# Designs tried in a protein design chat: VH-VL binders against Intron-encoded DNA endonuclease ai2b (ai2b). Part 37

Target 1, 262 residues: Intron-encoded DNA endonuclease ai2b (ai2b), of Dictyostelium discoideum (Social amoeba) (o21044)
Amino acid sequence: MRIQIEKDQLGWVAGLLDSCGNIMFSKTHVSGNIEIKLKLTDYECLENMKTKYGGAVKVSRTGTRYRLNHSEGLKKLLEDINGQIRIPVRVKKVKEVCEKNNIEIKYPDKELSLDTAWLSGFFDGVGSIVINQTTLENKKQLVLTFNQKNNQILIKIQRIVGGNFYINTNTQSGKYKYALYFTSKEEILQLYEYFKKYPSRAYKNKRIGLIPQYYELQTLMTSIHDNQLQETLWKKFMIQWDYKEIDEIQSGEILKQKGVIR
Below, E stands for the ipSAE of ESMFold2; O stands for the ipSAE of OpenDDE; V2 stands for 0.75 times the mean of E and O plus 0.25 times the DockQ between their complexes.

## First folded at step 22 (VH-VL; framework fv_iratumumab)

Design w6 (from w5 with light chain T34N; at its last look DockQ between E and O 0.61; V2 from the best seeds 0.00; counts 0 for: pae O 9.1 > 2)
Fold by OpenDDE, look of step 22:
Structure w6 (fold): chain C 262 residues (1-262), chain A 123 residues (1-123), chain B 107 residues (1-107)
Amino acid sequence: as target 1 above (262 residues)
Amino acid sequence: QVQLQQWGAGLLKPSETLSLTCAVYGGSFSGYYWSWIRQPPGKGLEWIGDIYYSGSTYYNPSLKSRVTISVDTSKNQFSLKLNSVTAADTAVYYCAREVDILSGSDTYAFDIWGQGSLVTVSS
Amino acid sequence: DIQMTQSPTSLSASVGDRVTITCRASQSISSYLNWYQQKPEKAPKSLIYWASSLQSGVPSRFSGSGSGTDFTLTISSLQPEDFATYYCQQYDSYPYTFGQGTRLEIK
């Protein structure tokens, strides 16, 4: 079910745009064109955008894309996100589009906080939530991650929510990507509380919702001495958690619904 | 026009703590990041760290263990403390306003600087 | 940390000359580069931001170009007041880092 973007959730749009939005101008789109690309499973995010601002959502086997270039919708979107964009390069582009549409650019007047849905949108764009198998004691570790090409915005996020940094080197491209990751229960639960107020609108929200259950299970596991029972309980949890299988099914259905595949 | 004025002790002995303060005049303290930058004699510039007016800090990892930056919003001031100084810490220290998207400008630079404070560490 | 390397370390030129200073980043910093001018016993002054945007009040003879890893500061016609040390600075990532500086001296 589609979640309407309410007034207090407009930060989500800004966060999403900051994380994975592209703003461009062309001969055909002189007022500007906004594009957002997401995984196919996150098509709902873009549908929500379409519902609010209009535009078009394209679904393909490789992903989904939202495009907005008509004047009325574009202006509305700009008004909603104005003053909430946090990434400098994005701010620059937004400024250009605002100018083109006779909208005065606004800048954030305070440091990033958890009082808006910005982080939620940002997470939907570049965040991940996974459970990794640790090499030590066969521990299952919940990890939330924010990824960016530069660490500036991540530093801002770290200031408010904590987390740790690592550099993810793409061995194929040689490009560096920064990651802010969370593994501590305290920090993750803090994020969970945030997401309760400002929910993720992406498929990963399902996993976010399982965070409490994860920790409950972890606690329960410490009291269970039957390894088979432990394994069974974990498998049951992972069926709910397992993104990949569900993702494939959902993707297939979406592709059929959109007429991409028969 | 916005101006930064610095003050603090200029001569220290090894192991002492460097303490500098920067005051902002003629403009808003709120809504900005404020940085400390140092320059050893005849050398280049090193960014020490910054602080948002609300108190959030980030330090250069090279100095993190010894650096503390703080703000006094009631006085429109921010301060630098550097513990356990050595001769390597001898430098002109600058406070600067860090302009970013929070400043309402598309300029992303240190646009306003203090006059600098020479701190010499000598036994 | 991102290392910024300027070239040359020092340069002698005459009034009216076209001067070019280069700055190279150890990794791509997009356009997150600033140029500063520093005169003796003075604080640095912002010249260029966003790699190519001229700071307010800076003469048009100054220009910046480049993206990614290679950047250039150009003075089209050197004036007497332009003799100083110039620094590039990246703000792509924390910690912010500066080039080692380029000293521009009168020939």
Scores: ipSAE 0.012, ipTM 0.526, lowest interface PAE 9.1, mean pLDDT 87
Fold by ESMFold2, look of step 22:
Structure w6 (fold): chain C 262 residues (1-262), chain A 123 residues (1-123), chain B 107 residues (1-107)
Amino acid sequence: as target 1 above (262 residues)
Amino acid sequence: QVQLQQWGAGLLKPSETLSLTCAVYGGSFSGYYWSWIRQPPGKGLEWIGDIYYSGSTYYNPSLKSRVTISVDTSKNQFSLKLNSVTAADTAVYYCAREVDILSGSDTYAFDIWGQGSLVTVSS
Amino acid sequence: DIQMTQSPTSLSASVGDRVTITCRASQSISSYLNWYQQKPEKAPKSLIYWASSLQSGVPSRFSGSGSGTDFTLTISSLQPEDFATYYCQQYDSYPYTFGQGTRLEIK
């Protein structure tokens, strides 16, 4: 059974579109066409979009793609996200497609709130959660990040949940220059509480679920004096955490299921 | 028709605090960002910072340690304070309304400006 | 901060001339660019937003183009009231920054 998108979680759709949605027009789709591309392991959440709005999901070695051009599904999607789109280039496109579908555009308050799933959907498109190895042999650092081409929405996120900016001054066109990152336990646990109410629908939700266990293990390590025991406990935790290995195995199974590979 | 009128002291000594107020007439104060922008004599424009009507601010990092922008929604006013001024702060200071796509129009500009206030810091 | 560089710094032209002013950003700003006109002892006036969209009440002889890092403002047939200083301004990221200005003079 697939996880359905409930009415109080519709902000997730808006946040996902804001982060990575593409709205286009063609001679055959004058009223609009919506496309979302995600990693192959995120196939399930695009299937949930298909179940709710119709359209099609395509799978390949490079990822998964959702497309919606059917007028009834498009109108339903537009009504569900209306008043929740915040990124200027997306607002401009949503306004155009709403006008072509006789829908009056609505605008959100310019200040961001945590009482909606918008941030969860936005995270699923442009966010990451990783564990970095520090200079200490057994010391780890949990890092949660939002990436963007400009800093405007990141400043608004920082106001409500904190975090620190990173700016990459050697950035090519179309690459993310700005990141808002979180390394503080207090800030990450605040985001964890948000994600409990408004869950991520990406595969990274598995890592979010491990956040409490990460901090319990980190605390335990301060009382352990046996290096071999420390290494064993971290290795067991990292087996559950290692998104790269799990992602590769799951991608292979999806590709076989869909007939892309043998 | 929305209009901005600004006032404040025009002559300061070094180390004093610059203080300017901008009042909004003939339109809505709520739902907008409000900016301060300055222009040294014969030179270009520098954005100082803005404030959302709810009180959230962002300041130009070059001035952040010295600048405070405040709002008084009961009077439809916002203000600028710049501490520890020097001769380099001599400029015409403008208040302006900042609009974007979320304001319900397609414009994306400082669309309405105050008349400007010349502030001179003695040498 | 995003640096905005205008060319030329000053320009002389006659009524009826076609005038082009260039603005270059130090990094991509997509289409988040405004153009302003400023006459002596006056506040700036908004001309163009979103790189190419004309503000209400601005004559159609003004046009804007470009995206990414390179932008232009064009005046197709210069009128006496168009002699002024022109500024580009990016609004892609805080802090907002302006070009140094282009002074358009009578030849």
Scores: ipSAE 0.576, ipTM 0.813, lowest interface PAE 2.4, mean pLDDT 86
ESMFold2 (binder alone), look of step 22: mean pLDDT 92; pTM 0.943

## First folded at step 23 (VH-VL; framework fv_iratumumab)

Design x1 (from w2 with light chain G28S; at its last look DockQ between E and O 0.76; V2 from the best seeds 0.00; counts 0 for: pae E 2.2 > 2)
Fold by ESMFold2, look of step 23:
Structure x1 (fold): chain C 262 residues (1-262), chain A 123 residues (1-123), chain B 107 residues (1-107)
Amino acid sequence: as target 1 above (262 residues)
Amino acid sequence: QVQLQQWGAGLLKPSETLSLTCAVYGGSFSGYYWSWIRQPPGKGLEWIGDIYHSGSTYYNPSLKSRVTISVDTSKNQFSLKLNSVTAADTAVYYCAREVDILSGSDTYAFDIWGQGSLVTVSS
Amino acid sequence: DIQMTQSPTSLSASVGDRVTITCRASQSISSYLTWYQQKPEKAPKSLIYWASSLQSGVPSRFSGSGSGTDFTLTISSLQPEDFATYYCQQYDSYPYTFGQGTRLEIK
């Protein structure tokens, strides 16, 4: 999603970097290079970064990548996110790049809250929103999730919006060990209201916009006894929810525009 | 120079409640997490939990059902309550300052410790 | 909980020796590791944070290395004041956990 990043929305950039940003140094980029990799469908999300800070977006069959290494854009980005990075490994890297660019590092002076766009940016990097079938009752369940390798930030998120923990016991796989997930209508609608004020800029924003319609349909299903009507209504909704075919077509167009596929 | 001074419980009977208080001198109470850590005699260290000046807490799951950590910001103090003690709770208890990004640093450690309080649970 | 296992649990050494103490985490903790020194009847003192960064005022003979699951504290030339118990501690995930300790004694 191409949603301009206004001054009151700069926390989104910090949240995105916290979730999936990579900061590197090299002989060719002695002052630093910032890289963000997202799914192929999130090309427009990274174009927001390019529009505001410059740099480049590269696409491939496996995903999209934003890089920023030129001095003016890098300094602007660093000033915009200063004092908003909350993940320890990113804080350490941001400190290094700030030092290389003569910027005094600032740290957060408040606990995480819903008064910033940080959570929205963080969700765009490591979050998901899906509709699953439950195995026991053949019913659908809306699930929103934040994923992480440790539980530090997830505990802070839980304090402000609730949710339940899932712990993946296979820590050697390189997969996320921890997930904070939401299945409660009340909790998900609270997050929906947050995202109205601080929009996701990832493809997920389309699904977030459908949350009220999901719950309206779920309620309607309790009063419908015609199985064919139920199936028809879900099929129509799931076309809106699952844009895979449309998004794959648009991603193919982007790849053709960038010369990645023929 | 920031200093932590602690006082409270010494000798307890089983099922009593352990109570300790830690006062912060010479520095800011705001912007830090404040932890309790214990060490049974001759053994290693166990983190009990922490509290932020806002009252936000996290407790070690092994102790969560019995632990309360509280803060009194007007006195720059934080306290530990541990219910239903047994002989296994005999330890030296330390308060400590927990460094976090909210404290203005990327260092992550318990950098300042109280002097320790020996708590003995007899039978 | 992330289990932290130190080796050895006890070590005898002489002044001037090079001493190596290891710490292993039950899962990756990146570099979220602090080393402490504790002398009898005293609170622990932080030596090294972020696995390898030396605390201010700590002698340069102390060094730390490692990332992921395996970490090492090294004392390059042991001094009389270094005889103490050493603990590693992870701060990657709650609850924070410590190794069981390594007691460094004079031989």
Scores: ipSAE 0.605, ipTM 0.826, lowest interface PAE 2.2, mean pLDDT 86
Fold by OpenDDE, look of step 23:
Order: sequence, then C-alpha cells, then structure tokens
Structure x1 (fold): chain C 262 residues (1-262), chain A 123 residues (1-123), chain B 107 residues (1-107)
Amino acid sequence: as target 1 above (262 residues)
Amino acid sequence: QVQLQQWGAGLLKPSETLSLTCAVYGGSFSGYYWSWIRQPPGKGLEWIGDIYHSGSTYYNPSLKSRVTISVDTSKNQFSLKLNSVTAADTAVYYCAREVDILSGSDTYAFDIWGQGSLVTVSS
Amino acid sequence: DIQMTQSPTSLSASVGDRVTITCRASQSISSYLTWYQQKPEKAPKSLIYWASSLQSGVPSRFSGSGSGTDFTLTISSLQPEDFATYYCQQYDSYPYTFGQGTRLEIK
C-alpha cells in the first residue's frame, strides 16, 4: 500500500527514523546520508519514503534498505522531522545533519503523546503483532510488542500507553534486549484506536486491522462448545492473519514472483 | 539562575514514612523530568525515580513498592514519599533536574541539584 | 539493572599529576555516560556528558573517552580543587545507575 504521507502524519517519518534509522557521514556524502533498514515484508514503507523524498530503495532476500543523501530530499526530510526525534543518539545525529544543511535544530517541547504519528512510525520500525498459543488452556493470545536495545524510550512510551516489560535475551538477531508488550484487551484496543488515526504503513497494518475481529472471535468462542466448529472458525481467521504469506514474503519467493527481486 | 530548595523531616523511626519536597525557583518547571537521588553516608549514589511535570513517573524497581513521587505544578514543586523506612534508608536525599532533549539541550545529565536533605532513621 | 564499576575505588595523587579513572558498564551503553564530581557535603556536579563532551565551565584539563562498556575520565594536570570523589552514571536505560565512586586524595 503506497500511502501518501500527509502533513499530520509526518510524525511517522520521525518515528521510523528513530526506530530503525541510521545517519552517517562520509567523504562522498558530506551533507549526510540517511539509511533505514526494515524487514522485507515492510518494503512498502520505504517506497513511501522514496515517493515523498526521493532516494533509493534496495531489496534483498534478507531485508530492504532506504537511502537518502541528495541535498534537496535530505533538507525536505529534515524539515519534516525536525523537533520530533526522541532518541538521544538520533537527536545528536540529526543535529549534525541539520547543521551541515543550514537548518536550525529543533527539540521536542513536550513529553511523548498520542497526538502525532510518531508512535506509529516507531512501531513500524521495531514493533510486532502476533498471536501466541499458550501451553495452558490452548488459548490464543494476541500480543503487540515494541522492541529496543535500551529501555529508555520504551519506558517513556509505557508512561503514556501502558504495557509490560520483559527482557528478550533469545532473539535470533540479538538486536533487541528490551520489549514493551501488550496483552490486555483494554490496552490493545487503545492502541487500535490510535492506529485508526495514525495508521501503520507496514505490512503489519493488515493484522492491526484484524484486531477487532480477533476479539469478536474470542467472544464468540466462549459461547461455542463444539470443538470442531471452534477449530474451523479459528482456522478461517488465521487465513486472514496471513502467516503463510508473511513467510513467503520473508523468503523472497513472493517478491521474486512479483519481479521486485531477481 | 535556576535553584532547587528542599525541605522535610530529617529524623524518622523505623516503619515511618519519609516525606521530602523540592521547590524550583528562577526557571521553568514545565518541560523537565525531575529526579530524586539518595546517598548513604560515605557511600555512592542511588537513583530513586523521576517525574515529568505532567505527573508521569518511573521508579527504581528496588524501591518501587515503597516510593511515590508527585508534583504540584501550581507551586513548581515535586515531592518524595518513602514508606516503611528502615536504617538502610538513612541517607542524604537530593532532588535534581534531569536534562534531556525536552530541555532543548544536547546535554544529558542531572545539571541542577538541591542542597540535599539528611534523613536519619533510628530506633 | 546496568551495573557501573569504577576503578580504582580510591587513589592518591599530587598536584600536577595525570590521573585516569575508569568506569565499566555491565552491558553496552553506547555513549550514554556522564561523569560527576562531588566535594564533601556538596551535591555532585556534572563534568562530562556523552562520554566525552565537556560540560560548560569545566576546565579543559578534564576529558572523557570510551564507548560501549569501557570509559575513562582523565585529568591531565591535577589542581588543588580537583581532589574530590568522582562518579560515572549511565542514562542508557532505566533505572539510572551510578558507579561506586572514586575518591581522589592528596598524596
């Protein structure tokens, strides 16, 4: 989904940059080079960036990368995200880029809130939405998670939206140590309401859209005593949840079929 | 220049509640996180917790069950309450301003401190 | 929690000496490190932030270096007013934590 980044949605760019952006300087890119790396399934986020600011998107079997280093596009992006970056190390880098481009750096003037698309962008960068099967009672549990190497920004998010913390020591990538996760219906529905206003632009938005249906199904299941019927209904829902498609995209097969990668 | 002034009871018995208040003068209370830090006599520093002017808090997990930090924006004050004190809570308690990106600065530190409040817990 | 370990716990030096204090984090904290100076019966004073950035008004004889887990505070030439206790503090993750301190005494 190529969604135009509207003026009231510019926070998404800032959130995305904060979550998975990298700013670097080199002899060839004296004004700065911005890179954003995402999972292969979320390549459309970077296409949206390219549409708005220019730059280049590279797709591989292991991921996708956006790169922006031309002056006009870089200045435009900086103007859009200025004053919205939240992570200290990122702020420092943005400041450096702003200085090199004769842009005055702006800092956030208030605590993180749900009045901007920043959280949406941040979620697209480091968030996940999954359904876990518990070993106890065969319950299917919807879980939203924010991942980060340090917990500072996650704590600040928690102050606003709630959630629970755990240390994720068994990550395949080893990238994330801390996770803020949501399992309660109340908290997740609050996040859903937020995403209605500030939609995810990543592939996970499809699952976000299924959150109401998930809870409706859960409610319905409590009134059904036929296990076969319950299983059938759950399978039908899981088809919509589209795990297979996600795996195929991640494997590169779908992108190959679409001609995005060779 | 911004200054912090502290006050509160300095002598407590075990099981009582520690209560300290910090007032901000000469500067903006809004836009900053405000922290409490303590230092036992002859020992190092321990961060207790912080609060934003809006009232959002985070506490050190080691003290979370006993600590409450609150703000009074009308007075530019924030307070610390520590329940069920023991001798281990004997320390000089400092209030401090926590500087971060919200302050519009690249400096990240506790840049302004109160004068400290000695709290002694004795039977 | 992230543990901060300073070394040494105490040291004696003379005016004019070069002194180095180290701080080690139990995990990587990038450059999210601040150094403080504390004199007796006074609150700590910030010296260096971002591991190597000198706070305004701090003499240039103070310097900081390091990233990840290992950090150093260096005083190139000790002055009489520099005898104090020094602390490192990480602000990478909550809860914020301090080193145990390094007491710098006159030899």
Scores: ipSAE 0.781, ipTM 0.894, lowest interface PAE 0.7, mean pLDDT 92
ESMFold2 (binder alone), look of step 23: mean pLDDT 90; pTM 0.924

Design x2 (from x1 with heavy chain L102Y; at its last look DockQ between E and O 0.63; V2 from the best seeds 0.00; counts 0 for: pae E 6.2 > 2)
Fold by OpenDDE, look of step 23:
Structure x2 (fold): chain C 262 residues (1-262), chain A 123 residues (1-123), chain B 107 residues (1-107)
Amino acid sequence: as target 1 above (262 residues)
Amino acid sequence: QVQLQQWGAGLLKPSETLSLTCAVYGGSFSGYYWSWIRQPPGKGLEWIGDIYHSGSTYYNPSLKSRVTISVDTSKNQFSLKLNSVTAADTAVYYCAREVDIYSGSDTYAFDIWGQGSLVTVSS
Amino acid sequence: DIQMTQSPTSLSASVGDRVTITCRASQSISSYLTWYQQKPEKAPKSLIYWASSLQSGVPSRFSGSGSGTDFTLTISSLQPEDFATYYCQQYDSYPYTFGQGTRLEIK
């Protein structure tokens, strides 16, 4: 569902751009071209961008892409995110675009905090929320993750929200990837409280909304000694978790049914 | 102009605790990350850790178990403690200002350094 | 940790010479690289940031290039005051790491 980006939620745009935005210059786009790529499940994020700033959204079976290069929309976006970009390489590019558009660049004046929607936007770009089944004790573990190529921004996030680091050295590209992940109930509930104020605009927001129910179910499970009943309750919860639906969206089938893609 | 001044004990015995303090003069303490870096005699540089003026820290994993960095914003100072020192900890220790996007600059470097403090660990 | 390897470890040159120092990262660090100059009994001084941006007040004979894993510091015409030890440093990821240094001596 398309949600208007409110003034107090502009940090989300900055976070999204920081996490998965690309800024390019060409002969045809001398003032700059902003491109954002997301998974198919998160195409609504880009639709929200289009609604606010204009531009174009392309949807395919492999992903969704937002492009913004017209002057009016670009200037508006730059004004909204100026001073909120946190990743150095991104700041450098934003500076270049600002200069091209006669906008004075602003830098963050304080350490990253939870008083803006930046983390929400960042999470929508590179975050994930899943339930993993452990082989040991058949435990169902809720996990939130932030992924990034370098760990600098993740370390800064960890300073404010906690979490643990995982280094994935077996990526498809052969390059390592850093992940800040959360598994503790305390940490995840803290993040939940943050998302209540600054909601995710991606499809994963549905799962974020189910976090309290997940823990309620976990608590209930400890008092139930009937395995069949436990399984039934878990299945009911997983239907809400929309695991199958996410796969279908990612495959493009649901998007075809909805007429979003041909 | 911004200057950093360091002080602390320079001679330690093994197992003692290294303690150094760095004071910032002529500039803002707030809004910056502050780092400790050391250099063994005749060798290269090793980053120890940093601290934001608010007190958030990150330590080099190689030293994390022994290192504590703290701030005193009222005095514009930050300090380094290194526990259980050995001869391997003999080095010149530098405090430095870390410039990044939070400082309102596109320059990324340790731009201001203390004068250095030689700490020798000997039995 | 990201390992930074400089080459050569030491070199001798004469005033007026063109000098090149290289730095290799164990993994891609984009352009998150700074070059430092250190003279004896002094703290390091930043020369180049973002791999190729000249620090304010640094002579134009200094230049930096490279991205990803391979970086180069060049002194186009060596001056007497340039004899020192040079270090590269990555700030892509924690912990920050330095190269082992390159000692530039007078021939």
Scores: ipSAE 0.657, ipTM 0.860, lowest interface PAE 0.8, mean pLDDT 91
Fold by ESMFold2, look of step 23:
Structure x2 (fold): chain C 262 residues (1-262), chain A 123 residues (1-123), chain B 107 residues (1-107)
Amino acid sequence: as target 1 above (262 residues)
Amino acid sequence: QVQLQQWGAGLLKPSETLSLTCAVYGGSFSGYYWSWIRQPPGKGLEWIGDIYHSGSTYYNPSLKSRVTISVDTSKNQFSLKLNSVTAADTAVYYCAREVDIYSGSDTYAFDIWGQGSLVTVSS
Amino acid sequence: DIQMTQSPTSLSASVGDRVTITCRASQSISSYLTWYQQKPEKAPKSLIYWASSLQSGVPSRFSGSGSGTDFTLTISSLQPEDFATYYCQQYDSYPYTFGQGTRLEIK
């Protein structure tokens, strides 16, 4: 489904750039060049950016990539995100790009708010939602996560929506050291209400839409005492949920459509 | 020009509560994080925690169980309480304005400091 | 916590000397590093932010370099007013942490 980026959803673009955007300068593109890399299954959301701002989207076996380097599209994007960029290295780069394009930079309130789409865009770049098996038989745990190399923005998210930290003390180069994760039904439903107003534009939005069904099924399981019925109902739900299996099929279809594989 | 003035506890006995207040003059209180930082005599600096005008806090894990930072926006003030003090808590305590690393001003982590308050815990 | 290790812990130098102080982070902090100068009985004063950007009103003899884990503060020609203790501080991740300090004394 094609989703246009309306004015009240422009924070999503800022959040996406903050999470995974690259801003570069070159001799050819002295006014700036913006690049966003995502998973192959997120091709549609980068196409939505191409529709709004121009530029190009490329797919390969390693992922999908959006590039924007023409002056008109770049200025439009900068105007749309102005006052919403929060990650310091991106703020510094956006300030430089704004200066080169004669745009007066604006800054957001330092505390994050749920009245913008910023968190949804940030989630699409670095977030995940999964169902884990616990150590208890037939027990499942819904987990929503934000990942980062430092904890600065994750602390600001925690201040407004809660969550707990996982810290990887044995970090290889380039891997995320910090994860802010949510397992509480109350906290996840708070985030679900946020995503209803400011939808994810990544493929993971399909899983977000299933959150109420997950909790309804979990409640139903307390009244079902037939182990085979429980197992059957979970299997039916997990077919809808299985983002990884869907991701592999969708990636193959995209690669075939784009001529990368036969 | 923004200035910070601080006052409060001087000499404490073990197990008492340290209490300091910092007032902000000549600038905006809203829109900044406000920090407490301490320095034991002849030693380095330790960040204690911060607060936003909304009341949102984050504390250094080393002190989290004993620290409370609070704000009074009507007076442009924020305060530090440190419970159950020991001689190890003897230090000069500073309030400071925390630069938000998410701003584009290219400012420091702590650009404006209070004058410092020496707190001595006997024993 | 990110550990910040300064070297040397103390240094004697003469007016006019070129002085370097190093700071190492226990993990990458990109360029989120500030250098402070502290004189006795005074609050610290920031000198350099973003690892290499000079604060307004700070003499140009001060410079900073480095990124990632290794950083250097340089004073190109030491002046009498530069005898102080110097601290590095990371602001990449909470809790913010400081180096243990480098005391710069007149020889």
Scores: ipSAE 0.153, ipTM 0.669, lowest interface PAE 6.2, mean pLDDT 84
ESMFold2 (binder alone), look of step 23: mean pLDDT 90; pTM 0.926

